# Designs tried in a protein design chat: VH-VL binders against Cytochrome b561 and DOMON domain-containing protein At2g04850. Part 7

Target 1, 131 residues: Cytochrome b561 and DOMON domain-containing protein At2g04850, of Arabidopsis thaliana (Mouse-ear cress) (q9sj74r43to173)
Amino acid sequence: QQASIAWTYHPHNATLDLCFFGTFISPSGWVGWGINPDSPAQMTGSRVLIAFPDPNSGQLILLPYVLDSSVKLQKGPLLSRPLDLVRLSSSSASLYGGKMATIRNGASVQIYASVKLSSNNTKIHHVWNRG

## First folded at step 26 (VH-VL; from j1 with light chain S30R)

Design r2
Fold by OpenDDE, last read:
Structure r2 (fold): chain C 131 residues (1-131), chain A 124 residues (1-124), chain B 107 residues (1-107)
Amino acid sequence: as target 1 above (131 residues)
Amino acid sequence: QITLKESGPTLVKPTQTLTLTCTFSGFSLSTYGVGVSWIRQPPGKALEWLAEIDWDDDKYNNPSLKSRLTVTKDTSKNQVVLTMTNMDPVDTATYYCARYIQYRWGSGSYFDYWGQGTLVTVSS
Amino acid sequence: DIQMTQSPSSLSTSVGDRVTITCRASQSIRTYLNWYQQKPGKAPKLLIYGASNLQSGVASRFSGSGSGTDFTFTISSLQPEDVATYFCQQSYDTPLTFGQGTKLEIK
């Protein structure tokens, strides 16, 4: 039940490469990591990448979500959409054990993200959660 | 096989604008971590980085020449174009385009493939 | 700008000799340093990237080391085909900058 993150910042082009390491707690669970552009330690307002099993194939998928206040208000279903405010250059997710690995309690997942930052911005508020 | 090739005028008059085209093959500027840079070298002198365009279509210019430089790309043609305004004899140099690779982990960003270079002479 | 200073500017050695070139950055560049070989009339060729990684296809006699501000390029046994100018280059911050070069000749 441990999460960790590794990153490399490239000043030349203000690129932040990140790898989040998480663990699933169930076969139908999810693991999410993202950035809150407004405040620290808050899922609401965050732009997140969520890893979960594809409902049809069971394969691991990674999709972007904007968790604005409408999510809490349940104004509609949470739909994946391109991130705003956070410039996501690249992303991917993989299970330890490869593509043949199955999502289950204790399954390890890594979420990779590459983010372009403003040249004068070296601080980010990142968040993560699972369910 | 990865290749890059510079093309454009080899003689430019002072105050005129230089336009160089880099035509490449074997890779894509849509690939994460890949860019194309322009680098020049005056005869018998050191190399000078001019500009870069990366996989996100972001442009980076040498601050000392920023106002004079413009870099664009045509992904469909696998071309990157450099324009440099107000050329001066001091800008006489061999101009190279090179593939830039940014490695995610560690500290590896480098130019692994280069064009043969094109000598541009600025003279009246 | 980050200044890259190579030493020496020129070097004349014998075949089989060990060659050492140093590069100093005006500020820390971590390991964001590359070494290139340039022969007359040719484009630079990448030899070492990330301070110590040998580029694919490059002879094993070439190596690099260092981090922060001080870096070293080494040819373990100089060969006739190694006559060239060698450049270090930092990719840490904009603008990307090169050393002034080291011209390597054989006696």
Scores: ipSAE 0.858, ipTM 0.936, lowest interface PAE 0.5, mean pLDDT 95
Fold by ESMFold2, fold request of step 29:
Structure r2 (fold): chain C 131 residues (1-131), chain A 124 residues (1-124), chain B 107 residues (1-107)
Amino acid sequence: as target 1 above (131 residues)
Amino acid sequence: QITLKESGPTLVKPTQTLTLTCTFSGFSLSTYGVGVSWIRQPPGKALEWLAEIDWDDDKYNNPSLKSRLTVTKDTSKNQVVLTMTNMDPVDTATYYCARYIQYRWGSGSYFDYWGQGTLVTVSS
Amino acid sequence: DIQMTQSPSSLSTSVGDRVTITCRASQSIRTYLNWYQQKPGKAPKLLIYGASNLQSGVASRFSGSGSGTDFTFTISSLQPEDVATYFCQQSYDTPLTFGQGTKLEIK
């Protein structure tokens, strides 16, 4: 009800282009989307992109993290190993409403990502959350 | 202005290694959806895609050439280099380098700029 | 490998005639098909990409259609400068592959 995803896959170079659509629940909140290569039911070990307001400017920023079992955010690539089946090629985020848009309860955010797969036969489990 | 140009030997002997250089200008291989491919055409025959290097430095070779192909890039010189080992007279062809474009939401890729090509003859 | 079967192999016709060339893929390639023109001694020139999109600067008499496995390239009214070989090419999966070509000549 609160999120959706659109995607296009390019077998030529194993590239998955996607856009995740989510909403904030507070002016100081965050919206995260990511991939868990091991477990579809668990955020721990996921490689995530988190959109949130810059505490100084209020502008939307998007940063990559790796989630661990202690519920601690650690900066890192969306893919943590050279041999991973999935790696981030590029990413960005934007708010609905252009330059004047602000992060607030109900504000819509789009998280764009381009992801390279090691093979065309990779099954991808994705996760999302917000706070 | 986007240009590509092939350079290298035009005559090689059987069993030798061919090295061709594609020198390009007017675009970056770091831009999403941009890549360079090597494509050859034997006289009077169809085009054959050989090898490719893309914006993430990923490389793809035509499996029919059984690992005879190596493609590399030198971004400081705007060059893509093809190496093809164990040349045989059947490899006589015009060799092209071409830029491809792929849009995030588009229907695949296409070769929008080509070099003029260089004829490579393989004979004793 | 995805095989591209192009028909006819050659065609000789008159200025002003409608020209139709077909291309069949050995498996579905959705709309990931391109058409190129090649004149003797020259590199190929892109005409149509993504099955039906006309490349910038290409004359409107050229068009393409199709999806899946069956594709059609059309010249609505043949002009003298259209004498060339025409190739289809799939951009769906590696190795990227080309049709054998259709030589187009004027009677």
Scores: ipSAE 0.277, ipTM 0.741, lowest interface PAE 4.4, mean pLDDT 83
Fold by OpenDDE, fold request of step 29:
Structure r2 (fold): chain C 131 residues (1-131), chain A 124 residues (1-124), chain B 107 residues (1-107)
Amino acid sequence: as target 1 above (131 residues)
Amino acid sequence: QITLKESGPTLVKPTQTLTLTCTFSGFSLSTYGVGVSWIRQPPGKALEWLAEIDWDDDKYNNPSLKSRLTVTKDTSKNQVVLTMTNMDPVDTATYYCARYIQYRWGSGSYFDYWGQGTLVTVSS
Amino acid sequence: DIQMTQSPSSLSTSVGDRVTITCRASQSIRTYLNWYQQKPGKAPKLLIYGASNLQSGVASRFSGSGSGTDFTFTISSLQPEDVATYFCQQSYDTPLTFGQGTKLEIK
């Protein structure tokens, strides 16, 4: 499992730019990265961006998800919705090889996220996973 | 194609409030990394950054003047408005609005386009 | 606040000469340093951003270098149209601050 992250913090306006580098393990797989506002290394409670193939076109899609306790308890379907608690300013995802690349085992993906932090906080708990 | 222009009163009495409007074109203040800042320059002196409003509608003010400054935007009109209360003769300066660009990576944050500036004189 | 100190405050040189202006930050600003040119009665013009990047459309005789606290602005061969006041500006932290300026004249 090779993954990496690069970031730049801009103190002027407390903006954190991040780029997560991950790899798919299947054509129908997913790669997710996010921030847990409460604790480290836990998907539950995290606000995540998940990259996966569009079921119609096969093109890479990136959608936001809030992984709260309802997800863990399977009380309802996992539905994409705007992130809360994390101020996501912008996001995008791309495959290595560009738009012509296909999602497959070993396909590399980069997830970009820009987050506005509070002026007095530079600590974040980020998480990632794939399937 | 990118332009900014300051408008407002050029003469203000002490203790009064200054309201300046920056009308811009050629870019969107909804684009990530784009903001509009106000900078002033007293005659023969250095530049002083006053305030900024960015793509997320977040406002940033110079701490030394924070209590006196308010910056807002009207996206539909491509305008940014600066208000500065309790004006004093020491606030006499040329006031500029400028486009602020922030790159995602590295240190590419700068003012690339400026208005022509408007001289505001504070006098009784 | 981050204080920006330029040196010299003024200088007079000859056409064709190499001009060097320095800017020192009171604390590290990484490479969040820009250089502007301002002519009388005009708004500042961006010349260099990110310490060493030449702004599009700016003459190649202008350059910048440095990181951390010490920065240098250079004109490789001074031209008559370069007579102006030059400012450094840090964009690292709020408030954004400018140097006091360097007035450049030709002998």
Scores: ipSAE 0.839, ipTM 0.929, lowest interface PAE 0.6, mean pLDDT 95
Fold by ESMFold2, fold request of step 29:
Structure r2 (fold): chain C 131 residues (1-131), chain A 124 residues (1-124), chain B 107 residues (1-107)
Amino acid sequence: as target 1 above (131 residues)
Amino acid sequence: QITLKESGPTLVKPTQTLTLTCTFSGFSLSTYGVGVSWIRQPPGKALEWLAEIDWDDDKYNNPSLKSRLTVTKDTSKNQVVLTMTNMDPVDTATYYCARYIQYRWGSGSYFDYWGQGTLVTVSS
Amino acid sequence: DIQMTQSPSSLSTSVGDRVTITCRASQSIRTYLNWYQQKPGKAPKLLIYGASNLQSGVASRFSGSGSGTDFTFTISSLQPEDVATYFCQQSYDTPLTFGQGTKLEIK
C-alpha cells in the first residue's frame, strides 16, 4: 500500500538511476510508475513503465507507454524510447520473494529504470498508480 | 583481459587536423555504465579531459576547446576515434584513451583502464 | 569548471613513513573523487574511487576519505615502489578535472 522511490543522479552524463517500490492489489492487477515532463503529478501525458502478469504464463512483465485517455495495456510497446525530455536507457522489474514470488494482493514489486535527461531541464515530475 | 591502445600520427603541423584512434579489447561499449574518454597531458603538466563517448552513443566534449573536438565509435572494429581540428603548438601532449565505469548505485565514475598514451608534437 | 587543488605539490620522505595528501574541490562534488598514481613515462593507475573505495589489486596501505570539498589520500607505510606523482580527479560534472599532482619522492 505504500510506495517509495530510491534514486541516484549522475550529473556527469545526466543519468538518473532509480527504483520504484510499489504493491499489487490483485493477482491480475498492475502497478505503474512514470515521469510527466509536461505536467506535475498527473498520469496523462506521462511516460510510464507498467508491471503486470503475462495473461498466459503469469510471469511479471514490464512495458513502456506514453499515456493519454485512449491508451490500453498490451504486451507490445507503445513507445519504448521517448525523444523529447528523457530517454529510457534500461528498465526491469522484479518481485520481492525471489523465485517463489507470485503476483497477488499485497505483493511487492520493484521497477528499475535508467534514464538520460536533457541538460536544459533539471525538474522532473513523477507519478504512479495501480489497478 | 582489457586493453586500450592509441594510434595515429606523432607529428603534425600547426592548423592540421589530428585524428587519433583508440583500439580496445576485452569489453563492450554497449554495456551500461561503460564509456571511453580521451585525456591529454602536456609535458610536465596536469591531465586534461577532452572528450567522451558512452554506452548510449552520447558524446561529451570539453567546452574549453571551442568545439574543435569530435568523438565517434565503431563497435564493429572496437574503436573510438578523436578528431581535433586546427592544431597549435600548445596542443603538444601525450594523448590517452581510457575506459570509464559508472555503476548505477555507485559514487560517480572512474577511469580503471588506460592506454599507454601517444605523444603528439605540433610543430612547424 | 570544478577546480581541484592538491597539497602539498611535492613531498620527500622515508620508507615506512605515513604519507598524507589533500585535495580540495572548488564546490561540492559529494564523494565523486578518484585518486591515481602515475610513474614517469607511464599512464595513470587508479588507486581509489568514490573517495574511499580501494580498487581491486591495489595494496591495502593506500586509503582515501572525505566528502563535499575536502579529501585526503593516505599511504600508511611508504614503500620504495610508491615513488610517483599522485593526483585526484573529480567525476561529478563535466568537464572532468584533475588536480595538479603531488610528486612523492623517497629520501
Scores: ipSAE 0.260, ipTM 0.742, lowest interface PAE 4.5, mean pLDDT 83
Fold by OpenDDE, last read:
Order: sequence, then C-alpha cells, then structure tokens
Structure r2 (fold): chain C 131 residues (1-131), chain A 124 residues (1-124), chain B 107 residues (1-107)
Amino acid sequence: as target 1 above (131 residues)
Amino acid sequence: QITLKESGPTLVKPTQTLTLTCTFSGFSLSTYGVGVSWIRQPPGKALEWLAEIDWDDDKYNNPSLKSRLTVTKDTSKNQVVLTMTNMDPVDTATYYCARYIQYRWGSGSYFDYWGQGTLVTVSS
Amino acid sequence: DIQMTQSPSSLSTSVGDRVTITCRASQSIRTYLNWYQQKPGKAPKLLIYGASNLQSGVASRFSGSGSGTDFTFTISSLQPEDVATYFCQQSYDTPLTFGQGTKLEIK
C-alpha cells in the first residue's frame, strides 16, 4: 500500500496539478486515483482515473470513471465516461521505465491530473485504491 | 515559427469601443498550459496585464478593468479578440498580445512570444 | 494586487561590468517570477522564467535567482547590445503584474 502524491496549485487560474504515485500488485491489476466532490475517504461518489493494462496490447491506459452510489468497483465491470462535477483539464499515466515497461507486481505508475478549481476553494477530497 | 500579431484601429475617440484582434500561428489554444494574454504599455510607462484566455476557454480579466474588457477566441481563424469599452485618453498605449505558458510543477508561467504591438491613441 | 518593486530604476555602467537588478514582491510568489528585456520600439523579450531558468536561445551571461519575495537578475558581463529596459513580472496570481522597469545604459 505504498503510495504518495505531489501537487502544485496555480492561483492565477485556480489550476491544481497533481501526480499520484502508486504500484500495481499484478499484471492484470488496476490502480485508481480520484476526487470525491462531496465527502472524504470514500470511493463511492468519487470521480476517478483508473490505470490498467489494455486487454489487447498490454499497454498502460488511463480512463475516467464516475463511481456513483450504484457502483461497486470490486464487484463488477465499470464503463468509462467523462467526469462530472470535477473539472478535469488534463490527465495521463506512465510507468517507470517508459513505454517498454511492463505491468507486473511492484510496477510503479504515475497518474497525472490537472483540475480547475473554483477561485474560492483550495480543498479537495482525494481517494485511491488498487486491485 | 511561433508568431502573434495585433490588428485593429490605431485611433479611437473617447467613449468609443476598442476592438483588437490577435492573429497567431505555430501553436494551439487547445494545448494544455497554453493561453493568450493582452498586455498594454502607455508611452514611457510600465506594462499592464489586461486579460487572458486559456486552453479551457476560461477568461481572466484585470479586476481594475473587468467591467470594460471582453476576451474571446475564434479557433477557426487562430484569433483572440479583445474588446474594451468606454475608451479614454488615459487608455492610450501600445497594446500587445502574447502567448502564455504554464508549467505543471512550480517552474513558473511566462510570456514567451509577443506580438510587435499596436499603438492605440484615444483622442477627440 | 501583488506589487512588484524593482531596484534600481536606472543605472549606467561599462561594458564588461557585472550588472545586478533586484525585484521584490509584496507577497510570496514562490518562483513565479520572470525577467524580460525590452528595447525601444520593441516588444518585451523573455530572458528568465521561473526565477532562475534561462529561456532557450538567451545568452548564458543572463541569470536569475530567488524565491518567495526577493529576486535577483544578473548580467555577468555587460555587452553593448544589452542596453535596454528590464522588467520583472509575477505570474503567481491575478492580476499578473510587472515591475516598473530598470533602464540600463552604457557609459
């Protein structure tokens, strides 16, 4: 469960740049990071970015998901869709080792995200998980 | 090969509205971290930031002039337009448009490319 | 608004001399500080961004340092083509603001 996060906030245009550092626990695993616009420490309600291997190429992909109250992430498949409530300006993911790196137990992943905040709000509730 | 160029009237009467167009090439306003700003400089004086439009189409105006300023873009023409109402002789200045670059990780944000500027004189 | 104060307002020195210009922000701007060179009748030219990063294509004799509220711009060896007005600019918060400028001349 070793994970960390780095960020930079730009007051000029209220942009929050984030980098989440996580690790995979299996070649077919996933690593997710996101923001819950309503409450802390809850995956339910969160708008998340999930990194996982492409089923066809094995390459790392990053897709957005809305985890509303009806979603059980570990109990069924999810369909990716654009995030709402959270203004995601940019996102990407990368493995240590570059494009030739393979997803395996212990593989390190960085999830980058840029979020536009309201000018009066500098607090976010972020969440992460893996499987 | 990045360029910006200001165009519009060089003479405006008091109370009239100034419309300036910035035509740019070599970059896109759809690129994350890229924006276009308007900056003016009265003769012999310091620079004053006026407004900005960024990659998310968000607009930011100088609070001291907010009620008078409007910035828009035309992506099909690679143009950014500044509108400034109720012009006064005190608004006489060289008006510049410039590309704004924002880095993700605290390395600063800056204006790396500027237009040549256009002198706008407000006179009756 | 964040006020940017440059010092000195003007200076005259000799070719080959070391030139130092300072810029002070009314509040912390981290490293969101840029330095520009402006020659008469021309647009400003970016020299230093992020307090200490040399812009591509700019001569190595130009440098910048500082963080928070106090910043320094340096020309290690002044050249004739360096005659210009130099401006600092903060990009930390809106409105973006510039210093009043430092007019640099050669004796």
Scores: ipSAE 0.858, ipTM 0.936, lowest interface PAE 0.5, mean pLDDT 95

Design r2
Fold by OpenDDE, last read:
Structure r2 (fold): chain C 131 residues (1-131), chain A 124 residues (1-124), chain B 107 residues (1-107)
Amino acid sequence: as target 1 above (131 residues)
Amino acid sequence: QITLKESGPTLVKPTQTLTLTCTFSGFSLSTYGVGVSWIRQPPGKALEWLAEIDWDDDKYNNPSLKSRLTVTKDTSKNQVVLTMTNMDPVDTATYYCARYIQYRWGSGSYFDYWGQGTLVTVSS
Amino acid sequence: DIQMTQSPSSLSTSVGDRVTITCRASQSIRTYLNWYQQKPGKAPKLLIYGASNLQSGVASRFSGSGSGTDFTFTISSLQPEDVATYFCQQSYDTPLTFGQGTKLEIK
């Protein structure tokens, strides 16, 4: 899977601005990016932003999710909720081609996020996946 | 139209606490990348950054003055308040509030709008 | 703290002349460098942000360049209304700091 990420860190207020670049693999697919505060390279435990098509309009939606063990074990439905442990200041998603673009296999998406880090921490473990 | 204006006492006695209010319009402190900073300038001298409050309600103080500074906001009034304790004649300066803008992609941050400033004299 | 050192501290030139002011940071600040103009009794006015970006509404005769530790501010053709003190300012790290200023006068 091919993906890339660009970022800028602002030491003044410990703000991390980043943009994740991914691609969908189907019209009903999803693309997710996030941060795992505990373990590197694992989706479980991560606080993620997931981009997917609106089931009614087909428009791109971006929602936050906390992927804890209950999610992995499918103990309940995956429901969007505000992120904890990760201080998300701003987020958005867009398709290449703008608002008129359609989600399909190969469709490119960018996920923007700004995160406030602790002043003494400049290292994060980011994760991404798609389906 | 974006405006900022400082208000408060122009004369303070030594050891007293200075309270300045910045009233602003034309923008919101809930907007990502937007903050309000306090900056002072002694007569004929350089500028000194004092404190900032940003869109997340995070506060940042100059470490050299941290123990003396407090910055707060009242969103409903579009006001930012600076308090500075234990004032001394050396703190005599023109005090400015300014809008702080953070640019996302490494182009830096800047103060694009300033209040007219208020001269605060510390004297017995 | 990051120290900002401007050169020169003062200069006097003629109308129409090219003016160059330099600013050096004690450590790398990337392009987090701004230039302000301050006239007597007035608040500073932003001229250049991010080392080289001209602020909206500012005359095109003003420009900036540089990255890392060394920066340059230029007025291509000095005008009478440009008499002022100019400051550089780094926004890279806390505390935000300013240069000592450059007082610009006309002969």
Scores: ipSAE 0.853, ipTM 0.935, lowest interface PAE 0.5, mean pLDDT 95
Fold by ESMFold2, look of step 26:
Structure r2 (fold): chain C 131 residues (1-131), chain A 124 residues (1-124), chain B 107 residues (1-107)
Amino acid sequence: as target 1 above (131 residues)
Amino acid sequence: QITLKESGPTLVKPTQTLTLTCTFSGFSLSTYGVGVSWIRQPPGKALEWLAEIDWDDDKYNNPSLKSRLTVTKDTSKNQVVLTMTNMDPVDTATYYCARYIQYRWGSGSYFDYWGQGTLVTVSS
Amino acid sequence: DIQMTQSPSSLSTSVGDRVTITCRASQSIRTYLNWYQQKPGKAPKLLIYGASNLQSGVASRFSGSGSGTDFTFTISSLQPEDVATYFCQQSYDTPLTFGQGTKLEIK
């Protein structure tokens, strides 16, 4: 209800394109979306993209993270494991309102991602959260 | 202006390796949804897709050719190179390179720009 | 592999006639079907992509329809410059495959 996702899959080159639609709940908050190839029910161990304001400039930043077991943010690239068949091809984020938009309670954000799947893996589980 | 052009030998002996170069301009192979495929057409016959390389450096070969194909790219030179081993007279065809484009939300990919093609004859 | 079968393999008709060419896929390819025109000694030219979308700069007498496994290409009123071979091509899955072609001639 507070978030939605749109997607298209291209079997030709195993590319999953998706856009996550979310909202901020504070001017210093964050919005995150990601995948959990190991467990569909957990945020822990997920490879996520997090949108948040740059502390210095206030501009929208999108960075990759791996969530630890306590569900705390830990900066790092999205990494594959031996049985993980999902690879991030590209990503971006934008606010409604373009370059004049500011992060605040109710501000809408779109997180775009393109991922490459192995032809051997047909399941993707996604997660999201905000704070 | 988008262009592609094939270059390489036009006469090859059986068992030799064919190397063809596609030189292109007006687009980048690092842009999402952009790739280059090699496609051949034997005289009077249907088009056959051979191999491709995409914006992520992922490569795909037609399995009917038993991995005889190697495709590489050099984005600094705007080139894609096809190598095809163990040529046989049945491989005589016009070889094309073609750009495809695939939009995130579109209905698949399509070959919107083609080179003029190069006829490769395999004969003793 | 997805096989693409065109009908007819050749067609001879008059200027001003309506031309219809069909293409069948061996499995569903949704709308991931393109149509190309090829004149002798030339590279193919894209006419229609995604089953029904007219490529920029292509005359409105060309059209396409269909989804799943059955697709139709139409020239509403044949012109002399339309003499060519026409190919369908699926872009759904690797290996990408083409129909065998339909050679269109004027009587």
Scores: ipSAE 0.273, ipTM 0.740, lowest interface PAE 4.0, mean pLDDT 83

